# VHH binders against 8-oxo-dGDP phosphatase NUDT18 (nudt18), part 8

Target 1, 325 residues: 8-oxo-dGDP phosphatase NUDT18 (nudt18), of Danio rerio (Zebrafish) (Brachydanio rerio) (q568q0)
Amino acid sequence: MDSQSSILEENLEKILRGEGLEFDSVAEQVDPVTLRKNVCYIVGAVIFNSKEEVLMVQEAKRECYGRWYLPAGRMEECESILEALQREVREEAGIDCQPITLLLVQEQGPRWVRFIFLAEETGGSLKTTAEADDESLQAHWWDRKSPLPLRAHDILSLIDAGLKYRRNPWFPVTQPVDFPCHVVCQRLFLTFISSRADADDRLWLLMSNNNTSHHPRLPIVVSFRTYISKAVSKLIEDCMPSSYISVHIRGILGVQHNGRIPGKTDGICFNTLVLLENTEEGAEIGSPPSLETDCYRWQEVTNQGLKAKIIERIKDGSVLPFQSL

## First folded at step 19 (VHH)

Design m2 (from k2 with K28Q)
Fold by ESMFold2, last read:
Structure m2 (fold): chain B 325 residues (1-325), chain A 125 residues (1-125)
Amino acid sequence: as target 1 above (325 residues)
Amino acid sequence: QVQLQESGGGLVQAGGSLRLSCTTSGFQFSYYSMSWFRQAPGEEREFVGAISGSGRRTDYADSVEGRFTISRDNAKNTFYLQMNSLKTEDTAVYYCARDIWGYSFGLTEEYFDYWGQGTQVTVSS
């Protein structure tokens, strides 16, 4: 084990634990993003009481007046993702909350990215109709069985995910970590697994060759057309041009954001777990796909403990889900 | 090249049992979670249950919890649905599906890229 391998392995462990790494670099020509000008971040909450009823708010907006939804809203300037969550739940439902974990990260093309949290009530009181305002008409605990006119049915899957996580978590607690970022980007934990009959599988990670440090680093890609999904596909098309590779974004290992300086730290870095699949007919692949550029290289994971941890995360899908709508 | 094929469906009396199999080929089976879905006539397709790539985690729809068990044999690239205490409302075409997002447990069908052709299960009273 040399010092470069030890640094890489420690950094990989931090990313796998959701701790993140300080954001370091993108190409010189990329301008900072600005909240509410070229990015839109939405937070939403799944909160249960002791009877496993879910917190719902009755919409005050004209287009969905009187219909019910999860507490949700847009992030505002100078706040963290967690601060936005707590503010929205307080404004719409009258409830103070603390996050337990992210449940899902969703993108809707280039229009927005949404962070859905499982959270717990820590105080406050349900908003009553006497307290109705522009934010909401009232809030109630819903038994999930009685008829309730919903704004949209997309939340039913989110509520189910919250119940399942509460009862039996399937991925490590994942919350945004406090690291500033000026762009929307991803650090790619991009994997390929080669299999041979009668031999252990080999695990490969894509590494950047053009770093500014003394150790190898995971690639960082800036968002392209969407917040997450299209940038990964573009990277693969650019450096591994083959119709025989499928790209599977398995999920999010971590989320890095701090939002303290409008127009300078409004970005987000996602640490994303990606699995490449060789779809070539009849091929047995002993090595990873060929790279068309010197910007990247494949690094085999030879540390057996680390290899086992990564393979376990892939096999069991123990990552924060990501959805491109 | 990816292939999923269900088998084991048939006619069974209420209270009886059936075991479905989904045989797979063309991919690294143990790296993918797998799920069972079902669709009764005139209804939307519904999630039945899921099993992780290693087999260590299973999850089930409330309607089948305690009656159905999912297992897998990674050496045979096959996973199974053991259905016990069958009820007439279990009558449906059962599908197996591959999960591309790790372990979605049926959040949406968008997480499943390959589906079997289906096998009919009919529970008579």
Scores: ipSAE 0.830, ipTM 0.922, lowest interface PAE 0.6, mean pLDDT 89
Fold by OpenDDE, look of step 19:
Structure m2 (fold): chain B 325 residues (1-325), chain A 125 residues (1-125)
Amino acid sequence: as target 1 above (325 residues)
Amino acid sequence: QVQLQESGGGLVQAGGSLRLSCTTSGFQFSYYSMSWFRQAPGEEREFVGAISGSGRRTDYADSVEGRFTISRDNAKNTFYLQMNSLKTEDTAVYYCARDIWGYSFGLTEEYFDYWGQGTQVTVSS
C-alpha cells in the first residue's frame, strides 16, 4: 500500500470517528476571526429530567423580558465550547450539567454559529426569582404541554430533536475536539458515488491537489460573506460544471475548536460530509464529474472497509445536523 | 430527472387501513432519506414521517405514532406508508418528498427538494 494512501485512509478514519486533524492548509491571506469582534458563537442546551421535562429559563433581557427559552448564551473569550455551555446553564438556570453530545449546529454565515447540545443535569438547583439577575429571572422544568410564553418557537424543534436522540441516537456522540483553527471553515468530506450495473458502487472523494504536500488532503473552504453551506457550492461551481451538479450537505462529522488564544485560535473547523449528485438527464453515474481545474482531483476509496463505513453514514444519515438559518 | 409519484390513496372507513406507495426515479434512491407529508383542506402541510436511506431509521409525527409505519424497498426505488387505525382527522392529500439532508425528519420543507403530486386519502366516519 502506497504510504500516501495509508495516511489518507487513516485521516479519513479519524474524521469518521469525530476526531480532529491538524489544520495546516489555510491560505495565509485569510485574517483570523476574533470572538465577539467579528464572529459570534452561541451555545444552547436541551436538558431533560427524569420526567422528560425540559429545562427552561425566563429571559431578563429587555427585548424578550419574561419570555422563556432554552439555556443559551454567547461564548466568551478563552473558553471551550463545552465550558461555555456549562457556564451558561449554570448562570441562567442554576444547574450543573454534563454535555452528552452536540445535537445541532446552526449558522447564519461565518459570523454567527450556534451549537445546540443535549446535556444532562449533574447538580445545582433551579434558579428562583429571588436569584434573578441580568442572566435570567428564573428557571423551570417545562412539561412541554402547559402553556408557556416562549421567546421563540424554534426551540420546539430543538427539544424534539433532543427527545428523539435520547430515545434513539441516530449519530455517534459528537463533541468538539481541541484543535486550533484561525478561521471559520469546513474541511470537506466531499463524496461522489458512482453506480455500476455489475459491481459494487464506487466511492470518490474530492481531494486538494497541493504541489507542496506529499499526501492528498481534504479540501478546506472558508466562508467570508455567505452562508457556510454556500461556500461548498461555490467551490463546486468553480471546479466543475454546475448546471447538473447538486451539492448536498449531509451533516457534520466533527467540530474542531480551541478558543484559548483570542484573535488567533477563535476559529472553528467543521468536518463536513457532502454528497454530490449528478442531475443530468440520462447521464450515467459511472464516474465522478470532470474537473475544470487542477487544484482538485478525484480519489477513489478502494479500501472496502472504509468505503462501507462512509456509505453507511450516508445511507443512515448518521451525522450531526447542520442547519443554515 | 428526479421523479416521485404517490399511489394507493382512496376512501376508507374510520378504523380501517390503507397503504400508500411512493415510486421514485432519476436518482440513487438508497442514499436519500424519504418523507411523507400531508395537507388537509385549509391547513398547513405537516410532516407525517421519514425513513433513512438504509431503512434503519424511521421517525413519525406524534399524531400518527403507533398507527403509521414507513418502510422502503431500495431494489424497487419505492417507499411506503402503512396507515392503520385511521381517523377522520387523517383525511388529507399525502405527499412524498426527498430529503436533501442526511436525515432531517421533517424539520422544514426547505430541506426537501423534490415532491410528488400527492394522493388523496379520505377517512369517513
Scores: ipSAE 0.821, ipTM 0.918, lowest interface PAE 0.6, mean pLDDT 92
Fold by OpenDDE, look of step 22:
Structure m2 (fold): chain B 325 residues (1-325), chain A 125 residues (1-125)
Amino acid sequence: as target 1 above (325 residues)
Amino acid sequence: QVQLQESGGGLVQAGGSLRLSCTTSGFQFSYYSMSWFRQAPGEEREFVGAISGSGRRTDYADSVEGRFTISRDNAKNTFYLQMNSLKTEDTAVYYCARDIWGYSFGLTEEYFDYWGQGTQVTVSS
């Protein structure tokens, strides 16, 4: 019992640090995703210079010809997320960059995911009109004040997020870690906090109770038809009465991706922090909601240090933002 | 039931100060980031500022940065908007809202599930 608890705590700590865990628990019945066939990954970069100007690229594509956007593009086969970012920034802007952190993850169903990075320039030269090609026409540092015909205004919020992070980072540096995954899924760090009037808050984690594994594991949710965010709700609906339960995705603790074997390791595993709230009037907040299935169990976190860390992350909101579009 | 209620609005002269309060109930207050929004007549609702559940992080719109301060008292389930050096352009209905995400810092209004009824702030010249 002590060894299993220790392993669980270690794994939880790894997840909290943005590290990865091996992906062992996905049912063999789920088809792997294939990049550019049934999934699309996009990388984008928010890069500032010393004057807080933003690196912008002018689009060469017919549909948005001459408009300006952040360096961004589709991932290609056999490259990591970071490699894709660096490649796209180089191709579109002529700039070499180093990613600092993931800034925002955006999703539009399981088939479309965009990774926005805060990155820094390390070298290169701004692409000029003389160097125009199919990737872009040119690149400029934008002062964010001068008029610029933007492809879309959504970049403004991304730029703001980048500025805010630079000024005051509110979550730890989070970068994709190299762990193979064959599907787009979420490992759920699903928490329930029970408050006692005269005692410290109790922290509960939802654990998968698979008969096949002797070790408690965090639940993994796979969804192919719905938004990634909705997959969590479905899991909750399946395992407990949902009428008085609110599910709040707080953000991402980590991103696992390999991408080295096309059609096999093109998946992404998001380690997702979730807070479950019981909204039942008069409900005793002393215990987590009752489960209707044996597939899951509540595990109380009794390690005081670990409990404090998790609660702090929740209270601080110190997680990578996730956005469903 | 989740409830948010603003108070403290009123008429103030330019250059003056006002403190708004948002009192909450029906949820574990300290585990949620909270935000202030405002809407002037004929304008869209705009983000004013946010505070994390712990109160350790705050963000402000550029238009209010340096003049407004957000704080919270988790023991009272209340958070505040201290408005200093008020300008006529600060005239609006001010709303408090609960962030259902970790800390969205006003990224989109869709990330706020509960809103107060609003309190009117009028700054006269």
Scores: ipSAE 0.856, ipTM 0.936, lowest interface PAE 0.5, mean pLDDT 92
Fold by ESMFold2, fold request of step 23:
Formats: C-alpha cells, structure tokens, sequence
Structure m2 (fold): chain B 325 residues (1-325), chain A 125 residues (1-125)
C-alpha cells in the first residue's frame, strides 16, 4: 500500500505537469456557479501563419464596427474551454485551429474570466466579406507592421507574448484539463522558502488538515463574489494574521474545467503557484510563518528532485501568467 | 527593507558602450525575476529587458535586441545591463525593478513592486 507521503508527491507531480487532480469537494457550502447567470468566460486566440502574420477579425458589432481584434468570444453552455476556442475562431475567422497552450488568464472577479490561447491553423479558409454576418465582417492575416485600425491596443502585448512563446517557451504547455468543478476556486501550491547563509534553502508547502481525507491535500479557496486573487490573501489573513506577509501569486500550474452539465459543472479550478514573503523587519527566515489555526500545517518538501523542480518554477517564473484587471 | 540601487550611468558617445548595475538587498534575490526600464524626457516609461531568477532566461524589447545584454550575479545580489552600439534614442533614465508575480513581459508596471531611483544615460552624437 502506498504511504501518505508517496500519494502526496505523486499528486504534486501531476499538478506540476499540468495534469490536474480530480476535484473532490470543498469544505465550504457554496452554490455552484452557472455560466451566463453569474460567471462569464471569454476565449481568445493568437494564431500565426508560416510568415508569422497574426490572425485578425474585423468587428461587426456597432460599438467597434470595422475595427480589428483577435478572434474572441463568450463560452456557451455545455462546451469545454477548448471547444469554445475552436468554435469562436471558426465562426469569426473561418479558420480551424488546434491549441498550443494558454498564454494568459485574466480575471475581473469571479464573474469574468478570459482565456488567451496560442493556437495553430489546421484548416479552413479566411472569412471573406461575402460571408459577413453578426459575428464578424471578415478575417485577415496581419503582418503586425502595416497600419490597422484596432478595436483596442491591449492585444499588442498578447500578440507579443504569443511570438515569444512560439520562439522560446518559458513555461510548460498548459491547456485546460477535463475535470468537473462546481465553483470558481484555486488549489494552492502555496510556498515558503526558508534560507540560511551556509545551507541549502528549504521549501515548505501549506497543507490542509481536513480530517475527512486520509492523505494530505493542498488547500482549496473559493472565490466569494470577489476577485480570484483576493481569495488567497483572505486565507493568509485568516491563518497568519499576526505575520507581515506579502502574497505573490506567481501564476497558474493548471486549469481544470468540464462544462458538460449546466449549473453543476460550470466552475473552474486553477492550480495556482504562490510564494509568500515575510516582510517583518528583523524576522528570521529560517522557518515558515506561525499558523494561528489548526486548519493548516506546513509540510517541508524533502524529496530533492521534487524540491528542485518547484524551486526552478519559482525562480524562473515558469508558470502561466494570471492577471487581475 | 527591500532596496534597489542603479549605478554606472553617464555620458557616452553614439556607437559606444556602457554597463549599468543594480545592487539589491533585503530580499531573497534569486527567487525574483528582475527587469530594466527606461524613460526618455516627455515619454512614458518603457520596458527594456528582463532576466529570470536563475539567470537562465532573458528577454528584450525589440528596440534593444541584439545590442543590450542582461546578466545577474546572485552571489552579489546584483544584475547588470550591458549596453552596446548606443544610439541617441537610448538617452533616458534607466530603472531596475523587482518582478513580484513571475516572469513578466513588460505588460504593465503593476507587476513590479520595488524600483530603483534611476540612473541617467546620455548618448551624444
């Protein structure tokens, strides 16, 4: 039979690889989220052709009529994030695509999340003006140099991120994985690094003390009608209220979503890498912050291979970026 | 307390070279990506380049790619900007900054919590 430590280490490896973990349950009694009722998910695509021109769509909406943007749109009921991406690109641009990786996840509280993908063309043909409809007027490949009236300039940094990833990836391929979730939540890979001048650093993870589980689990925080980023700060405030802690959300290790049953599986679980920094003047950094609750405990990562992988991800920022707007 | 201090700025002729340093203290330096920014008179501050905590990855703005090199020495809590083939357009105050949420690509300044005071670089024709 497997030891509790072996199970934990296997689960940590799965999360680091972006494979996710089956979503079990949350301790909090929170109603499931429902797509189009209390959450809105947006997908957007950065797609380059062989000349490194980027796929652009001319908007048909009255407020931005004739302006250009990336293919993007709202997720619909009963579809996965990837299905939404492929549908939106086909509807707006006439292009079939395959995802390469998520490039950026953006949030404006638990009600609005946008998923930006790097993707590649696999078929189809550009939408022409003869095919104009309410979704879009047409699609073109843009050389990224010629003047083009843009709907908004926020996409310029997204296009640049796509080029940089295509040329030299800085985090492992990260795509949504098919696990159902009923809430918008984060599974926290919450780290503290303790340092001594003449010794190797030690890595600590915050673990949940849930007695309903026979093995250690990473904490799960649910977003309570606020920004997703605020949920992690609330956990720190609750369990370390006497400590001077800066919370650095480094990024996302994985995204879990299913979407198959409206009102039951419309949620998302983000597997989030967090680094804590003790900012108290004169504080010793030889040990993790004191916990003022029995709901959590610190677990040192003593497996040297696993420790090295996690430290490398932290040092190099090798995680999917997460932006709070 | 977290401190960042730039040094090495000055006057240099076009085509010349200059090396900037950013010395740091008060935090676990190798766990943070660091970036250089610059601001020319009358312009918004712009991203110059970034280096990851280990130093294994660097990225640069298009305007400086191939001419500037970022490096770091984690034993000295210091990172550097080597500026070659300088142009008058490179004239600016140069700032070092600490990246708090991973490896940023200069999306916005909101990802940087501590900044140096800046060092003036002036490239004469």
Amino acid sequence: as target 1 above (325 residues)
Amino acid sequence: QVQLQESGGGLVQAGGSLRLSCTTSGFQFSYYSMSWFRQAPGEEREFVGAISGSGRRTDYADSVEGRFTISRDNAKNTFYLQMNSLKTEDTAVYYCARDIWGYSFGLTEEYFDYWGQGTQVTVSS
Scores: ipSAE 0.844, ipTM 0.927, lowest interface PAE 0.5, mean pLDDT 88

Design m2 (from k2 with K28Q)
Fold by OpenDDE, fold request of step 23:
Structure m2 (fold): chain B 325 residues (1-325), chain A 125 residues (1-125)
Amino acid sequence: as target 1 above (325 residues)
Amino acid sequence: QVQLQESGGGLVQAGGSLRLSCTTSGFQFSYYSMSWFRQAPGEEREFVGAISGSGRRTDYADSVEGRFTISRDNAKNTFYLQMNSLKTEDTAVYYCARDIWGYSFGLTEEYFDYWGQGTQVTVSS
């Protein structure tokens, strides 16, 4: 096996395991993002007790005073995503928690990203009204049945997701990994499946074809003003006839974030699984779509074990959900 | 062209059973999660259940949990909704839909790009 192929396979396996890869310098001089200046990250927690009650906090903010929400808040400078979660849960609910897994990532463009975690209580005491402050009024275990004036109903879906995961996890535990990134971007695990009659499906990955790189790399797309999800579409439009290609973001395989150096490493790199669908009538399903640029190339995954693993992930939907709001 | 077509709807008595089918074409069926939705008269469309592409995972709305079962046959590009212990409140038009996400389990209808025309299920008292 060509040393290059081995490296690629290893990197793919790392990504599939939710591990990180070093961020490749984006050729374009993109300005770093700065937390609380031009990007906002929010963390939220779905936490259940032994009775399947969900931890809720009562809002102290004027605009939603007295309404209930999940423990959630903005990340602060120089903290990891996990640290932010633990801090917010403690501040708002008085509870110490251990994140179990990312449950959902939500985005409203690169400037607003929310990380929802499934977490478990490890200690602390519920915040009481006597302990009310600007963070929250109090915390409560909600049975999900009793009337509760919610700040927003979007939390119901989050709670449901948490319950479903607890009952039957459908993707591997996914935690943010400590890898520095200066922008909000996606490393694309961009897949195309070609089917042959009476043969096993062929799996193709779109790879960056930069002459300067000694090894095949997954494409990285930077999001500037548009939804993160749209960045992939733009890439596809630029490199292949887009009229017949549908871009389906399946979910996130991993999240890379450091956040230790304000204004330098406040970025996030999402390792994103994408499935391309050719919708062209009569299209030969035997090969991936033709490329109109030499900047990218299709790489067939020939390692049977790796191929099977990737296909299984796609078929099972075993990925962290990514939602554009 | 992606096509989804429901079948198997009809009139059934309360307590009875019905099996719906959704036949699909125009896409690699096994690589997509599929879902059932229903819409009763005057009501909003609601999620009924979902099944992953592999068929290994299924989810159901609370209202149908324990009574309905979703399965799929990838070789036939078809997935099913077995409805048991039917109630009058199960009366609705049932739709099948393709999930463009990995597995959205009915979080939002926006994650579904193709829908069937629907099949009427009427449960009489």
Scores: ipSAE 0.879, ipTM 0.946, lowest interface PAE 0.5, mean pLDDT 93
Fold by ESMFold2, fold request of step 23:
Structure m2 (fold): chain B 325 residues (1-325), chain A 125 residues (1-125)
Amino acid sequence: as target 1 above (325 residues)
Amino acid sequence: QVQLQESGGGLVQAGGSLRLSCTTSGFQFSYYSMSWFRQAPGEEREFVGAISGSGRRTDYADSVEGRFTISRDNAKNTFYLQMNSLKTEDTAVYYCARDIWGYSFGLTEEYFDYWGQGTQVTVSS
């Protein structure tokens, strides 16, 4: 029991640090996802110069011709998420970059997932109008105040998030780590907080029951295409259908991807922090919701150091943000 | 039932101070970041500032930085906006809101699932 508790605790610590874990096979029979066939990943960059001006590119596409946006584009076959970022910034803006951290993971239903990075310039030269092509017309450093015709205003909050992170980081540096995955899925750090008078709160994690495993593991849920938030909701509906539960995806603890073998490793595993809220009125919150399946069980986190770390991440919102558009 | 209720609004002279409160009930308050927003007549609602569940982290809009302070008392399920050096441009209805998607600092209003009804702050002369 002690050896299994120690293994679980080490794995939880790895996930909290953003390091990832080896990906297990999924219980359901699901074909691998394939990039640009049934999944689409987009990368975007927030890059500042020494004057805190932000890197912008002038769009060449007909529908937004001449308007300005962050460097962004689709990930291609056989590249990592970071390689896609560096390629897109080079193609659209002419500069080399290195990632500092993910700032935001966004989904648009089942259609795509977008990875927004804070990054820094490491070389290259701004693309000029003489170098205009179908990727972009030019690139420029924007003071964030002068009038500039934007393709869309969604980037203003992303730029602000980048400035805030540069000045005072609010979550640990989080970058994709090199672990292959054949589906879009989530390893769930799914939490419930129970409270009693005269005692510290108790922290519960949902654990998977797996007949082929002798140690506890976090649940893995497979997304339909890239629809991350729907997969979490479906798990709750399936195992806690009689409970009045609000599901709060608090953010991403880590991102696992490899991308090296088209059609085999085009998936992504997100390590996702989820907080369940019991919304039943008048009920004392003394125990986690009842489970209507044998597939899962609640495990109390009794290691006080680990418990404190997890609670701190929840209370301080110290996680990579996730947004469902 | 989650409830948020602002109080402490009123009329104040320019250069003065005012303290707003947002009292909450129906949820485990310390596990949620909270924010203040405001809306002047004829304008869109804008972010004022945010505080994390523990109170360790705060963030403010540039227009109020250095003049406004957010704090919370988790034992009372209440958080506050201390407004100093008030200007006529601070006139607005002030709202408190609960953050559900992690620490968003007003990244978009979609991150906020519950809102108070608002309290009027009017800064004169």
Scores: ipSAE 0.807, ipTM 0.909, lowest interface PAE 0.7, mean pLDDT 88
Fold by ESMFold2, look of step 22:
Structure m2 (fold): chain B 325 residues (1-325), chain A 125 residues (1-125)
Amino acid sequence: as target 1 above (325 residues)
Amino acid sequence: QVQLQESGGGLVQAGGSLRLSCTTSGFQFSYYSMSWFRQAPGEEREFVGAISGSGRRTDYADSVEGRFTISRDNAKNTFYLQMNSLKTEDTAVYYCARDIWGYSFGLTEEYFDYWGQGTQVTVSS
C-alpha cells in the first residue's frame, strides 16, 4: 500500500465528512486578512418554533425602519462564526439558540460573505418593544401567511429551505469547524469525470505539486478579500487556459474558521466541491483537460469506495449550497 | 452542445393525468440535478420540482406535492413529470432546466444554465 496514497485518501475522507484539515502550506505567503478592515462576514438565522412559525425581527435602522427580516448581523472580533450567530440572535430577538446546520453560504463579490443557518431556540424570551434599541425594535414568531412588511423578499426561499431541511435533510449537517486561518481561501475538491460508452466512468482530482509537503495535497487558492468564486475561476484560467471548460462550484464540503486572534486568525478556509465540464463541441471526454503548468497534476481516484462516495455527492448534490451574488 | 427538449404537453380535463418528458443530450446527464418549472401568462416562472442526478432525491413545490412525481432514466438521458389529479391552475408552459448547483430545488433560477423551449399544458374544466 503506498503511504502517500493512503494519507491522501484519509484526508479526502475527512474533507467529505466536513472535519477539515489543518491549514499549513501556502497561505502564509500572503498578508493576513483583518475582520472589519478588509473582510466582512455576516450571519443570519432561520429558527422555527413548534408551530413552524419563523423567528423575525423588526428593523431599527433608518433605511428599513419597521420592516421585518431574519435575525442577522456582522461577525465581531474574537468570535467564531457560531458565537456570532448566537450573539446576533440574542441581541436582535432575545432568543438563545444552537445551530443545526449551515443552509447557504453567499458572497457579494469581494465585499462580504454571509452564512445562513438553520438553528433551534434553546432559551431566552422574545424581545418586546419595551426593550427596543439600535439593534432591533422587537421580535415575533411569524406564521408565514399573515401580511408582514418585509425588509426584502430574499428570505422567503431561505425560510423554505430551512423547513425542507428539517423535514428531509439533503446534505450532511455542515457547521464551521475550529481551525485557524489567516486568509480567505478555498481548498479545492476539484473533479473531472471522463466517460466511455461501454465502461465505468473515471474520476479525476486536481492535485497540487507543492514540494513543501511529503504527500499529495488538494490545491489551495487564496481569495482577494472574500471573493471566492473569482479565485476559483482564476486558478482554472491559469492552469487550463486553452481548454473549453465550464466551472461548476457545486457547493461547500466544510468551513474552517477560528477568529481568536484579530488580524491573525480572521480568515476562512472553504473546502469547496467543483465539477469541471468539457464543453468542446464533438470532443471525446476520455481524459482530463491538459494542464499548462507544472504546479498541478491530475490524480485518478482508483479506490472504488472513495470514488463511489465522491460520485454520490456530485450526483445527489449533497453539499452545502454556495451562491455568488 | 447541451440540449433540453420537452414533450408530452397538451389538453387534458381536470382530474386527468399527463406525463411530460425532457430528453437531453450533449452532457453527462447523471451528474446533474434536473428541475421542472412552469409559467402561466403574466406570471413569474414557478418551481415545480427537482430530481437529483442519481434519481434518489426529489422535491416538489407545495402546490403539486402528492399529485406530481418526477423520475429519470439515466440510460435514456431523459427525465419525466407525471402529473395526476390535474387542476385548471396547473395550466402553464412547462420547462425543464439543468441545475449547476447540483440540487437547488428552486432556490433561485440563476443556477439553471440550460432551459428547454417549453411545452404547453392546458387543463380544461
Scores: ipSAE 0.816, ipTM 0.912, lowest interface PAE 0.6, mean pLDDT 88
Fold by ESMFold2, last read:
Structure m2 (fold): chain B 325 residues (1-325), chain A 125 residues (1-125)
Amino acid sequence: as target 1 above (325 residues)
Amino acid sequence: QVQLQESGGGLVQAGGSLRLSCTTSGFQFSYYSMSWFRQAPGEEREFVGAISGSGRRTDYADSVEGRFTISRDNAKNTFYLQMNSLKTEDTAVYYCARDIWGYSFGLTEEYFDYWGQGTQVTVSS
């Protein structure tokens, strides 16, 4: 392959490793998002001690006063996602921490995105009732067995995910990387697999056509506020409207954010792994879906090493999970 | 059309063994993790175990760890649940399900899009 294919392959490797790529601009008519005005990011922490007890905080807020939850809260201006995590754990529990990995990215329609981390204690002291304030009443290590009045039961699966990741990680360590972004968007690692009996599978990636650039690029789709999953569905509907296609968002390969300039770099770019499935009954699956636009094209991955890496990630589900609530 | 069909259920004495099969068709089987679930009468459906598309990774619910083994044969589009040292509390209808999340190992049922009809396993003392 030529020098443009080599550049593409290097960029794909970076994305697969979670290193990210500098964010390219999108259409000129897209205004930057602004934290606390039209986007809301929430961080939450799963932290275990040496006895595998989980760090819990007792809520001080009126609606859930005295109930227990994971340390969690909203990201503030001029913070990275990791800085927000460390600040929230310190404020609510008195504990210093370092992230190990993201465990789950969640969305609630256009209203918010939540980042759940597995993290480890590095210092500090549990907040006691003598230190109660508006952030929390106290913090405690919970054995996960004793009765404890929870604010909500959604955290039980998050705690279980943290335990299972510590025992046997199923995806590479994934942490946010420092690249500015002005919108909430996704760089799509959008795949199609063609299979035939007694032949090797062929792997296809969707690429943007960029007539002003000499190298191919992965598509970028902008979310309305923080509504990630809707944006993916819209792109598929726009470029493959006549095809019988199921869209499987397999997960997140990387998260890019910086937050340094309020109102200008408050966005997040997700590098998202998507698998398309042809669902037309009796249809041959030897070719990717027809595209009804010149904006995109299918590119076969012919480098056998890279192809094998991507296929293994798909088959083993070795990606940071993404959940649309 | 995606189809999943369990087989191999039946009546077995406590301490015995049974092997379930889930035969699949209509999709690229090796690109999807698969899971077993079970549901006893009057109970909620519960996760039993999962296997990744390649078969390289398996995970189990605590209640069956060490007694149950999941395997798959991608050439036959089939995966299996080998159940050993069966207990009366293992009595349930067992379902196979396709995972579209990639590998969920029971975090949520939301991302299982196709389910089999179920096969009854009855363990008598």
Scores: ipSAE 0.849, ipTM 0.930, lowest interface PAE 0.6, mean pLDDT 89

